# VHH binders against Enoyl-CoA delta isomerase 1, mitochondrial (ECI1): the designs that were tried, part 10

Target 1, 258 residues: Enoyl-CoA delta isomerase 1, mitochondrial (ECI1), of Homo sapiens (Human) (p42126)
Amino acid sequence: QRVLVEPDAGAGVAVMKFKNPPVNSLSLEFLTELVISLEKLENDKSFRGVILTSDRPGVFSAGLDLTEMCGRSPAHYAGYWKAVQELWLRLYQSNLVLVSAINGACPAGGCLVALTCDYRILADNPRYCIGLNETQLGIIAPFWLKDTLENTIGHRAAERALQLGLLFPPAEALQVGIVDQVVPEEQVQSTALSAIAQWMAIPDHARQLTKAMMRKATASRLVTQRDADVQNFVSFISKDSIQKSLQMYLERLKEEKG

## First folded at step 1 (VHH)

Design e07 (framework vhh_8pnl_2)
Fold by ESMFold2-Fast, scan of step 1:
Structure e07 (fold): chain B 258 residues (1-258), chain A 125 residues (1-125)
Amino acid sequence: as target 1 above (258 residues)
Amino acid sequence: QGQLVESGGGLVQPGGSLRLSCADAGRTFSDYAMAWYRQAPGKERELVARISSGGSTNYADFVKGRFTISRDNAKSTLYLQMNSLKPEDTAMYYCAASYDDLWEYYKSPGSYDYWGQGTRVTVSA
């Protein structure tokens, strides 16, 4: 099991802990377990809010699993990207209050998960940065993820961040607005519990309808062109130059392990 | 903040053995990847052995088959068992700790966040 759920049904809250070692990479298996875990909580009337965090501090999620995107068939890339789209759609449009308690580094796909949440809390540790750094790897954030970042931090900040592949350390993350609070690492969990209680104080019907209204246009843009986005991804990732770049990055990861 | 403290160094004859220890006095030890580095006089620090938080090990070619890295999470202690010691193994030995794979985001030799002060190993007749 790659997802641990610690329920507090009396409070209406569950803590969902990522446990996909070593770095909570969004492998196909992990994506699937995240969606199943979320759906189970959504279908259980006992729960109104979920706190997402890592079981182990240090890395919230390293993001997309590069081994799912390199040395595989086009059919595999298509299936992988459909799973990534599914996770984003399910999290972004969830009727539950979602709070990310970011107790570790949060690049790329990790930031994708955090950005779907209603509220983000980041541990004040200079090793824990958050951002969409795809361009540093020679790949591109999809339009729906670009839209999500733009909705959060604004057009110009998002453009600069995406083109340069920026990872924001805690103070800069708070300043640009990609996170809502920065707190000492030992206070992340208690701060998340306080934040989610505030959001859950609002009647569910009004909160849920407002969330849906605010997020419908962004989500619908992907829904109406999922297959086209999949084909664009498969076409891009399958290019010899991209495959070579990803392979070199993966080999560097192995060599630099100290 | 806690610090790593090495012990177990000393003078030993060629072919002898030593066991180095590194105590972690202020960290969640089980969450950290741990390493042993060494530095001979006039040379740069070089990796000797690494152990991940999950127990996977990696060794420099010059110590494979002779040295064994291990960890005891209950005692928050890292070990280096050094067998068949050679004069070329003479160096200051340093313990280092880092979160698993955080170095990946920064692509930096600064992957190890915490260092000990070192323990000296001398191999001579």
Scores: ipSAE 0.000, ipTM 0.157, lowest interface PAE 15.1, mean pLDDT 86

Design e08 (framework vhh_8pnl_2)
Fold by ESMFold2-Fast, scan of step 1:
Parts: structure tokens; sequence; C-alpha cells
Structure e08 (fold): chain B 258 residues (1-258), chain A 126 residues (1-126)
């Protein structure tokens, strides 16, 4: 099991813990388990909020699984990217209050997950950076992820961050607005519980409709062109130069990641 | 935020000296262990020298006493001072994070995925 769900009795909250060692990479299996786990919580009237965190501190999620994007068939790349799109759509549009309790490093796809949440709390550890660093690998963040970052930190900050592949340490993350609070690591869980309680104090119908209204345009851009986005991803990732770059990186690692 | 950029290579006569530099604009430079690697014509890449974030150094036997690795965390730069150069030192020199599993995790967490920079060429010839 790659996702642990712990109910918080009496609070109407579940804590969803990522447990896909070593670094909570978004493998196809992990993406699938995340969507299924979210759907189960959405269908259970006992829960109104979910806190997303890592089972082990140090890594929230290292992002996309490079082994899903290199040395595989075009059909595999298409299936993988559809799963990534599905996770983003389900999280971004969820009727549950989502709070990310970022108890570890949060690059690339980890930041994708964090950005879908209503509120983000980051542990105050200079090794725990957050950002969309795809350009450092010679790949690009898709337009719907670019839109999500831009909606969070503004156009200019997002453009600089995306072009340079920036990872923000805690103080800079708070200053640019990619996270809402920075607290000592030991206080991340209690801070998340306090934050989610504030959001859950609002009547669900009003909160949910406001969230939908605020996020509809961004989500609809992807919904309207999912297949075109998949085709663009497959075409890009399949380029010989991109495959060679990813292969060189994977060879450097020596360890295989599933 | 940036990538590793090597400089300082060139053509030098046997017995000469060169100082290589590596600039890193990353947010966590001071937290990383850094290394210099080289690849000689027709040979595999090999570790030359390593330095921890705290300044502890480790050298390959073939460069001990001749090369000195150092870092300036305030300037996010890594150096390799090369003295008493030999023709056998002719290679492309690369600034990189070490390739241990623990260091791979650290690199992955920081988002430094440049694996190898373009390098800087050192030629020792008359």
Amino acid sequence: as target 1 above (258 residues)
Amino acid sequence: QGQLVESGGGLVQPGGSLRLSCADAGFTFSSYEMAWYRQAPGKERELVARITSGGYTNYADFVKGRFTISRDNAKSTLYLQMNSLKPEDTAMYYCAKPDSYEEWVRQYLSGDFDYWGQGTRVTVSA
C-alpha cells in the first residue's frame, strides 16, 4: 500500500499519508492509489477535509517518476500522462477541503499536488524546497500546471519560477506566496489540523460552490483539450534528445525507481 | 535556480598549474557535497576529489598532494587547484554532486538534475 488513510475521530478529517519509498515519486501505481483514496473519502459523508502529508518526513514527494517517461512505448507515455492529468483534475476540483502538510522536499510533481490544495503549510527546514523545476531536466510544465502556479503566485513570479526551474526554500516560499505558513517541523501536523478546522467552519455548500467558481476556468482548459495535451506530451517526451537526457540522468542514479 | 557551470580549463605545459571553477546558483549549494570528476580520452569517468558542505575533503590517490578542492559557500562556487600537471591529467573535467544513493536522494530533493555540465577541457602538452 502506497497510501495510508488515518481518520481523525471527531474532526471530520482524514490524514492521507504518502508511502511510496524512497521519495514518494508519482509512479503510475501511486497516481492510481491516490485517485482511488481521494474518491473513497469524497464518497464518505464522515469526511469534509483531508490533510495530505508524507508518512516519513524528509520528502513530501519528489515528483514525476522518470522511469515512467523513459525507455517505454508511446502508449505507456500516453497512459502515464492521462493518470497525471486525472490526479490533478480530481485534486484541484475536489469538494473536500484539502490541506498539504509539507513535511519534506516538494519539487515538480510534489509541488503539483501541493498546488491543488486549498492551504499549504511547509516545515521550516532549508532542505525542504518547493517549486516546479521541470526546466532543469530540459522538460516543461504543462499549461494547466503553469496556470495553477500563476493563479497562486501571480504572472511574473510564476514566469520567472517556471523558466528558471526555481525551488523555493521555506522563507522564500512564504514570501512569494507558494505556501501559506512556514512552521517548525514538529508543529506541521498540529498547524494543519488547526488550519483545516478553520476552512471546515464554513458551510459546505457555500465553500464548495465558491471553490468551483474560482477554479472552473482553469480546470475547463484542461478538460476541453485533454487528448491534445496527451499528444503534445507524448510527442515531446519521445524526442531522441529528451530520451537521451533522461537516460543519462537515470544511468547516473544507478538505482532503479518504480 | 541555475546549473553548474565549469570554467578555467586550457592548454598548459607539463609541471604547470590551472585553477578550475564551478558556479552553482542553486538555493541549497551550502547543503550539498560537491565533487570534481574527469574523463580522459578513451577512458571511463572517474572521481578526482570530493568536498562535504562542512569542508572535509577526499582525494583519489593519483592526485593526492597535487590537487586541492575547496568551496566558497557564500559565493556558491567550487574550485579545483591543479598543480604539477602531468600529460595523464589531460581530460574533460566535470563539476558534479556525488553519485552515491544518499547523494542522489539529496540531488533529487533539491531538483538539481543536470547530471553532468558541459565540462571544462584540460590539456597538458608541450
Scores: ipSAE 0.000, ipTM 0.117, lowest interface PAE 17.0, mean pLDDT 84

Design e09 (framework vhh_8pnl_2)
Fold by ESMFold2-Fast, scan of step 1:
Structure e09 (fold): chain B 258 residues (1-258), chain A 124 residues (1-124)
Amino acid sequence: as target 1 above (258 residues)
Amino acid sequence: QGQLVESGGGLVQPGGSLRLSCADAGFTFSEYSMAWYRQAPGKERELVARIYSGGETNYADFVKGRFTISRDNAKSTLYLQMNSLKPEDTAMYYCATGYYEDSGKWYSDAFDIWGQGTRVTVSA
């Protein structure tokens, strides 16, 4: 499996470990397993919180799967983007406490996942950066992801980060506020357990209603225009110039690999 | 808990050979790329060779034709066969796990999980 769930029902917590080698890319299969795993935990009264982390340190998630966005049909692009929207909506609006234990690089779609969480902990390793770097690849973060970043780090910092496609190393990530704690790598898991216990000490009804109140406007903006967002994505990604750029990048990856 | 442990270093004369090994106690060795780095006295660490999960290899120019990187996924072990050794190859050798970014980028500095190294000395 691409998602490993390690339950601790007595504590009301599950650890969800990403295991989609080599880099926990958000393929259609991985997106599907993430949503199903989350639904199972949400439907189980034993669980009130989930810690999201990578099974192997080094990469939390490298983000969107470029092979889902290149050399395919418009129908495929639409299906892929609907799956990406579904993951974001389900995570962002989850009634569970979500904590990201970021034990690796966290660019683009990895940052999408981290940003949906209530609390983010990043390992203090200069090789692990977090950010929405879509513009460096010549593509655009969708408005609902832009809104999520803006809600987290503020308008000006988000605008600079998004236009330049910035990836923040740990000290800068903490300074800009995209993560809540930076700790030695060997302490990431124990820090996440401590943090989630603090959030779970709050009565669920009050915490859940407050989370919903804080996030309703952002989530509703996507919900009311999901189809329009899909069509905008399909139109953009299908442009010859974008497809050629992505194809060339994927060909360079094959050359790099061998 | 999973750690890389290097072995096989030693003292050899110029023109000699050594085989280095790196044992990975991790759960998913076969799914990740692996690399050998070295650090000579007074110098920074440099990439020697890498091998991807599919078996493709890449070598630094200074070892091409002399060194061969290989992996045994069943044994979770990485190897570096070093032939025609030169005094310039004297260094501490480290293995590391690397990866590709799925957004289409390989980070040369993203190699992680370093062992304590194994020393190679080539003396005349």
Scores: ipSAE 0.000, ipTM 0.226, lowest interface PAE 12.2, mean pLDDT 85

Design e10 (framework vhh_8pnl_2)
Fold by ESMFold2-Fast, scan of step 1:
Structure e10 (fold): chain B 258 residues (1-258), chain A 125 residues (1-125)
Amino acid sequence: as target 1 above (258 residues)
Amino acid sequence: QGQLVESGGGLVQPGGSLRLSCADAGFTFSYYAMAWYRQAPGKERELVARISSGGSTNYADFVKGRFTISRDNAKSTLYLQMNSLKPEDTAMYYCAAEDSLYGWSEYRTGEYDYWGQGTRVTVSA
């Protein structure tokens, strides 16, 4: 079990806990379980909101699984990227209120998940940074993720953050607006419950239509060119220079010599 | 902050052996890369051996062939088997835990998440 769903029986809220050791990396299996879990909650009329958090404090999600993007076939890269797109589309356009309770480090693909939410709460721990740091690996954020960040923190801040691969510690994250609240770690869950109750006080029909209206243009840009984006990703990631760079990075991360 | 407790240190003669243990009761042991560091008086702390969450091991050159790091996830315990001990191995030995494989991010603070209080190893008569 990579996803634990804890229903709050009286509140119409579920807490979805990431449990994909060691660091909640977005493996193909974990991506699939996240989408299935979200779909089950969306199809259950008793739930109106979901809090996303990590079962293990310290890491919300370390992002995309590099082993899915290195040493594999082009067909595997395509399938993996389609799964990443599906998770983003499903979360970004969800009719549920989504609140991220970020109880750990939230880089790259972890930030992708957090950015889809309606509200973001980050634990006040200088070790827990959030941001899209793809360029530090010699890779780029896809246009739809770039759009998501730009919509959240504005064009100039997003451009600086993306070009430099910035990870924001809590105070800076709050300052640039990539998170909405920073609170002591032991208060993250109670703050998330308070925040989601505020969002759920709005009638669902009006809230859902407003969310759809606000997010339609961004989501539609990916929907109309999913296959082109997949092929662009496969072409880029398959470059020998990129594959060699990723292989060296993975060997360093696994404490193995090149 | 130290949920890690080291044991097994002591005084031994050159050529002797010791087994250090590091026990954890406070977090999900199997999630973490684990390491042994040592610090001799007046020197900086240095890495001795490391084991990833997946079981990959790395050793400092000065202990290769003499020390063996291992872990028992069911018992939440890390071990360091030290053989053929030398006077230069005299130090405080520290257990440390940190997340191993990161996906995209390579996000590391440069510090381990948890440290033990240390156990003393003295190689001398």
Scores: ipSAE 0.007, ipTM 0.236, lowest interface PAE 9.4, mean pLDDT 86

Design e11 (framework vhh_8pnl_2)
Fold by ESMFold2-Fast, scan of step 1:
Parts: C-alpha cells; sequence; structure tokens
Structure e11 (fold): chain B 258 residues (1-258), chain A 124 residues (1-124)
C-alpha cells in the first residue's frame, strides 16, 4: 500500500499520506492508488475535505518516475502519461476541499499535485522547495500544467519560473504565491487542519459550483485534446536524444548512490 | 563526482578583504541552493550565506552588509566576497550544495555535498 488514508469522519476530513518510498515518485502503481483513494473518499458522504501530505517528512513527492519514461515501449509511455493526466483531472476537478500539507521537497510532479489543491501550506525548511523544474532536465511541463501554474501565480511569474525551471524556497514560494502559508515544520499538520476547517465552513453547493466555474476552462483544454497530448508526450519522450539523456541521468544517480 | 573545491583563503589584517571561490567540478544534479558555511576552532559549523538557483540570496546576521555571495554559472563557480573582515571571521570556510531527487527515481531522499574548506585568518 502506497497511500495511507487516516479518516476523521466526525470532522468530515481524511488525511491522505503518500508512502511510495524512497521519494513518493509518481509510478504507475502510485498514480493508480492515488486516483482510487480519492474516488473512495469522493463517494463516501462522510468526507468533505482531504489533506494531502507525505507519510515521511523530507520529500512531499519528487515527481514523475523516470523509470516509467525510459527504456520502455511507446505503449507504456502512452499508458503512463494517460495516468498522469487522469490524476491531474481528478484532483483539479474534485468536489472535495483539497489542502496540501507540504512537509518536504515538492519539485515537478510533486508541484503538479500541490497545484491541484485549493490551499497549500509549506514547511519552513530551506531544503523544501516547490516548482516546475522540468526544463532543468531538458523536458517541458505540459500546457495544462503550465495553465495551472499561470492561474496560480500569474503569467509573467509563471513564464520566468517555467523557462528557468525555478524551484522556490519557502520565503520566495510565499512571495510569488505558489503557496498560501509557510509555517514551522512541526506546525504544518495543525495549520492544514485549521485551513481545511475554514474552507469546509462554506456550504458545499456554493463552494463546489464556484470551484467548477473557476476551473472549467483549464480542465476542458486537456479534456478536448487528451489523446493529442498523449501522442505529443510519447513522440517527445521516445526521441533518441531524450532517452539517452534520461538513461545517463538515471545511471549518474545510481553511480553517486554506489 | 560532486566534489566541491574551495580556494582564496589566507591571512589578512582587520578591515581587509578576501574573495573565496568554490569550483563545482562534479556532475550537476538537482539542488536548491549553494551555500557558504564556516567553522572556527572548537565551534560547530554555521551558515554564512546561501544563493538559490533563481539568484535570491540569504545571509547570516553577523555578515550582513559585509559579505556578498554570487555565482558564475558559465564557470560553475560560487564566490564569497568578504569585506571589512574582523578577527571573529577567522575560520575554515566550506562550500556546500544540497542534493535532492528532482524526479521520481532514487533510493536517497537528499544529501549535502561538501568541500574540504579554505582557511581564513584575520589578524594583525
Amino acid sequence: as target 1 above (258 residues)
Amino acid sequence: QGQLVESGGGLVQPGGSLRLSCADAGFTVSSNYMAWYRQAPGKERELVARIYSGGSTNYADFVKGRFTISRDNAKSTLYLQMNSLKPEDTAMYYCAKDHYESWGYSDELYFDYWGQGTRVTVSA
């Protein structure tokens, strides 16, 4: 089990803890368990909000699993990317209040998850940065993720961040608006509980319709071109130069570890 | 790989200046920042300054207004410009960079790379 759910039905809240060691990589199995766990909570009338956090502090999620993107078939890449799209669509459009309690590093795909939430809290630790750093590895954030960041921090800040592959330390993350609060690490969970209670104080019908209205255009852009986005990803990732770069990066990580 | 090499230390009189350099000769992996630390004899290492990938900087109170951290990305070199040096600045100065997995593959969460240090002595 890669997702731990700690329910508090009396409060209408569940805490969803990422437990996919070592770094909560978005493997195909982990993506699948996240979607299933979210769906179970959405279908349970006892719950109105979910706090997303890591079971182990230090890394919220390191993002996409490079082993799903290297040395595999085009069919595997297509299935993987469709799973990534499915997670984003399900989280971004969820009727539940979602709060990310970011108790660790949050790059790339980790930031994707955090950006789908209604509210983001980051631990005040200089090692815990958040951002879409895809360009640093020579790959690009898909347009729907770019749109999500742009909606959160604005066009110019998003363009600078995406082109340079910036990871924001806590003070800068708060300043640019990619997170809503920065608090001492030991206060992240209690702050998340306080924040989600505030959001759940709003009547569900009005909150849910407002969220849907605000997010409809962004979500629809992916829904209408989902297959084209999959094919663009498969074509890009399958390039010999990209595969070689990813393979070399994975080998360097293993060499450094060894 | 990943070894950091510091240079530029030496003996200087109070009020003098030194510029420390740190060459990053290793492969580039995911890192949030580079930093200068120092350690005086019998004391623990303490942070002097950090510079993040986007160029923002952070300084310890005891060096604000006197020290400047900068990076030359083309040379893969980190600098610490030290002005108005005081006897209390006497220490071994270390360059460091953090490492964390930017992508979803690793058996390690994160760790720091450290250099061997360069000695700064401020004395008449």
Scores: ipSAE 0.096, ipTM 0.530, lowest interface PAE 6.2, mean pLDDT 87

Design e12 (framework vhh_8pnl_2)
Fold by ESMFold2-Fast, scan of step 1:
Structure e12 (fold): chain B 258 residues (1-258), chain A 125 residues (1-125)
Amino acid sequence: as target 1 above (258 residues)
Amino acid sequence: QGQLVESGGGLVQPGGSLRLSCADAGFTFSSYYMAWYRQAPGKERELVARISEGGSTNYADFVKGRFTISRDNAKSTLYLQMNSLKPEDTAMYYCAAQPDEYYEFLKSWGSYDYWGQGTRVTVSA
C-alpha cells in the first residue's frame, strides 16, 4: 500500500500519508491509489477534510515518474497522462477541504498536488523547495497546471517561475504566495490540524459552492480538451530529442561517483 | 514506522576493531542510499561512508582502507566494519537513510535523512 489513511478521531479529518518509496514519485500505480483513496474519503460522511502529507519527511513528492515517460509505448504515455489529468481534476474539484502539510521537497508533480489544495503549509527547511521546474528538464508544464499556478501567485510571478523553472525555498515560497504558512518542521502537522479546523468551521454547502465557482473555469478548460492535451503530451514526449534527453538525465543520475 | 537503530559501539584500544550495525524498523531499506556519519564533540557531523541500493560504496579519505560499509537488504541491516581504529575515530556514529541520488540533483531535495540515535565509539588506552 502506497497511501496510508489515518482518521483523526472526532475531528472529521483524515490524514492521507504518501508512502511510495523512495520519493513518492507519481507512478501510474500511485496515481491510481491516490484517486481511489480520495474517492473513498469523499463517499464517507464522517470526513469533511483531508490533510495530505508524506509518511516520511524529506520529500513530499518528487513529482512525475520519469520512468513512466521514457522508453515506453505511445499507448503507455497516453494512459499515464490520463491518470495525471484524473488526479488533478479529482483533487482540484474535491468537495473535501484539502490541506497540504509539506514536510519535504515539493517539485514539479509534487507542486501539482500541493496546488490543488485549499491551503499549503511548508516546513521551514531550506532544502524543501516548491515549484514547477519542468523547463529545467527541457519539458513544459501543461496549460491546466500553468493556470493553477497563475490563479495562486498571479500572472507575472507565474510566468517568471514557469519560464525559469523556479523552485522556491520556504521564505521565497511564502513571499510569492505559493504557500500560506512556513513553520518549524515539528509544527507542520499541528499547524495543518489548526488550519483545516478553520476551513471546516464554514458550513459545507456555502464553502463547497464557493470553491466550485472559483475553480469551475480552470477545471472546465481541461475537461473540454482532455484528449487534445493527451495527444499533445504523447507527441511531445515521444520526440526523439526529448526521449534522448530524458534517458541521458536518468543515466547521469544513476552514474556511480568515483 | 521509519526508525534506524544503531548498535555495536564501545571502548576499544588503538589498533582494535569494532563492527557497527544499523537496523531499519519500518521503511523500504533497499530503495535508499545508506550512510554512516560521525560527530566528535565540538565538530560538525561528517560523512564516513555511503552505500547505494546496489552495493556501490564511497568512503571519506580518512577511513579508506580501514573501514568497510556493507548492507544486507534481506535483513534490512547496514554495517560498518572498523579496523585499525585510531584515537581520532572517537565520535558518536550515526546511521542515515538518504534518498536515491536520482532525486538528489533536484534543488529542493534536501540533506534530510532518517537518522538513528547514534552509537558511541571511544578509542583510547
Scores: ipSAE 0.006, ipTM 0.253, lowest interface PAE 9.9, mean pLDDT 86

Design e13 (framework vhh_8pnl_2)
Fold by ESMFold2-Fast, scan of step 1:
Structure e13 (fold): chain B 258 residues (1-258), chain A 124 residues (1-124)
Amino acid sequence: as target 1 above (258 residues)
Amino acid sequence: QGQLVESGGGLVQPGGSLRLSCADAGFTFSDYWMAWYRQAPGKERELVARISSGGSTNYADFVKGRFTISRDNAKSTLYLQMNSLKPEDTAMYYCARSQGSYYTSLYQKPFDYWGQGTRVTVSA
């Protein structure tokens, strides 16, 4: 398993640990296990909150899996992107309290996961940065991810961050508001448990309806155009220049590893 | 402080030997590429040696034949055996774990996690 769930039914909380070595890349299998794990917790009345973290410090998640986007069929790319959309929709609209305990680097797709949560805690380690850095790689964050960042840090800050592909170190992440707390690395877990307890003190019906009301417009924008977004991704990734660049990168890594 | 803890540095005479160790407390040590880097005073950090998860090794030209990188996955420890040391080898040596190279997003730069370093001084 690529997802480890440590339940604490007495507290109504589960800790979901990412364990997809080496860097918790969002492979198709990992995306699928994340959604299944979340659904199991949502369907279990014992749980009201989930803490998302990495099984080991260093990297929370490096984001999308390059091998899912290169040397495959258009049908595979479509299926992969649908899985990415499904994870975002399920996390963003979850009735559970979600807290991200970011104990490592959190770029791109890692930041996507963190941004779906109700509360974010980042370890105070200058090696750990969070942000949507797609533009530095010549690609674009999808509109629904752009909307998620904009809702979190505001229009102007989001525009600057997205255009420049910024990765925020801990102090800057706190200042811009992409994370809610920065704490010593060894305190991330206990801080997450304290934070989730505060959120769970609110009656579920009122909290859940407020969350749905606040997030409905953003989620609905993707729901109404999922297929168009998939086709845009497939069209982009299938370009000869993009595929050639990805193939050269992966072949170089194989040669270095071999 | 990091998960990586280097040790084994010290003062040695030219032609001497040292063995550096890097302990990784992580349970997935075997899944990572590991590397030794060094930084001499007034110079940029440079790669000394790399070892893949499968044990394949690569060395910088200036240490080929003198240094040997190895790993013990059962002990989650990386080693650098340094033989025939030269004054030019004087530097702070850093253990690094590559966290973002093979199965990453389109982020091109690997996320290297660095230890605190261990000092090697080669002088008569």
Scores: ipSAE 0.006, ipTM 0.204, lowest interface PAE 10.7, mean pLDDT 85

Design e14 (framework vhh_8pnl_2)
Fold by ESMFold2-Fast, scan of step 1:
Structure e14 (fold): chain B 258 residues (1-258), chain A 125 residues (1-125)
Amino acid sequence: as target 1 above (258 residues)
Amino acid sequence: QGQLVESGGGLVQPGGSLRLSCADAGFTFSTYAMAWYRQAPGKERELVARINSGGDTNYADFVKGRFTISRDNAKSTLYLQMNSLKPEDTAMYYCAKGWDTEYLSYSRDYGMDVWGQGTRVTVSA
């Protein structure tokens, strides 16, 4: 099991802990379990808020799983990317209050998850950076993820961050507004519980309709372009040069397992 | 994944030195991040030092300036040179191995999936 859910039905809150070792990479199985776990919580009227965090500190999520993107069929790459899109759509449009308690490094796909939340708290540890660093890896953030960052930190800050592939250490992350609070690592969980209680003090009907209204245009843009976005991903990842680079990396790791 | 075997632990007087070794019986040691953790009785396991596949190191504040982590990829061996040992350093020391990528993980404290059995270090007069 890759997702641990610790419910507190009396408080209306669940803590969803990522447990996909070694680094909470977004494998197809992990993506699927995240969506199922979220759907179960959304269908249970006992819960109004969810705190997303890592079971173990150090890495919130390292992002995409390289084994899902190499040595597979184009159909597999399409299915994988559709699962990534589905997670983003489900999290971004969730009727639950979502708070990310970022107790570790949060690059690329990890930042994707954090950005879908209503509120972000980052541990004050210089090793825990957050950002969309795709360009440093020779790839680009999809348009819907670019839109999510832009909605969060503004157009100019987002353009600079995306073009340069910036990963923000805690002080800079707070300054640019990609996170809402930076606190000592040992206070991340208690701060998340305090924050989610404040958001849950607002009547659900009004909060949910406001969230939907604010996020509808961004979500709809992906919904209408899902197939084109999938094809763009499949075309890129299937390039011979990309596949060879990924294959060499994964073969080195595979040899170590005996 | 590979089998890790620690050695070099023992009894030493305060102010003394020890060098711990961890041999990886598996293949392609150089592909993985390596770390030393320790666990004293009644305490949680804590990171002492980490070294990634590229040779970048990270140290816990309580060992900075006293301990040095290094790796020998040709010998598939991880080392921890421990100087100026104190009674507070008394613990079981564990070698750990895990996935490491400079750009995807960033964490020097997480992702350790393979663990050795440990080697005991006792610092006592």
Scores: ipSAE 0.000, ipTM 0.117, lowest interface PAE 18.1, mean pLDDT 85

Design e15 (framework vhh_8pnl_2)
Fold by ESMFold2-Fast, scan of step 1:
Structure e15 (fold): chain B 258 residues (1-258), chain A 125 residues (1-125)
Amino acid sequence: as target 1 above (258 residues)
Amino acid sequence: QGQLVESGGGLVQPGGSLRLSCADAGFTFSSYSMAWYRQAPGKERELVARIWSGGSTNYADFVKGRFTISRDNAKSTLYLQMNSLKPEDTAMYYCATSYPSQKYKYLTSGHFDYWGQGTRVTVSA
């Protein structure tokens, strides 16, 4: 089990804890379990909100699993990217209130998960940065991820952040607006419970319709071109130069053993 | 990623000694493994030494017996004591941290190892 759901049915809230050691990488199995867990909570009338956090502090999610993107077949890359798209669509358009309680590092795909939420709280620890740092590895964020960041922090800040692959430490994350609150690490969970209660005080029908209307254009842009986005990803990731860059990073981590 | 600041580099003659330091401003230092890497011009970055939480260490063969890595968790500072320096030790030295352990197969699309800006060590007469 890679997702641990701790219900608080009396409050209408569940805490969804990422438990995919060592770094909560978005492997195909983890992506699948996240979607299934979300769907179960959406289908259970006892729950109106979900707090997403890591079971173990230090890493919220390190993002996409590079082993799913290197040394594999084009068919595997296509299947993996479809799973990534599915997670983003399901989270971004969820009828539940989603709050990310970011108790660890949140780069790349971890930041994507956080960006789907209605509200983001980051622990005040200089080692816990958030951002879309794909360009540091010679890969690119897809247009729908770029759109999500741009909608959150604005065009110029997003362009600078994406081109340079910036990871924002807590004070800068708050300043640029990629997170809504920065609090001491030991207060992240209680702050998330307080925040989600405020969002859940709004009648569900009005909140859900407003969320859908606000997010419809961004979500539809991916929905209408999912296959083209998959083809673009597969073509890009399959390039020899990109595969070599990813291999170099993977080999560097293995060399740390010796 | 946090702010890692290396210091202690400089010019030294062969056979000399230097002590490098790496500090961060108050993150949870004790929870992470720490390492020193180096990179000479035109060469790949290579691991010099690693120290885990609790103090166990690992050294590259080319520095074993000459360099000593240590950590002070109370001061959130990593050290590299370099003795019997050789011209071949000339490089930019970087401190790095990673979490959790290095054994993992799961990796991210982002740069997860936190690196400092480096400090230059030159060993020359």
Scores: ipSAE 0.000, ipTM 0.149, lowest interface PAE 14.4, mean pLDDT 84

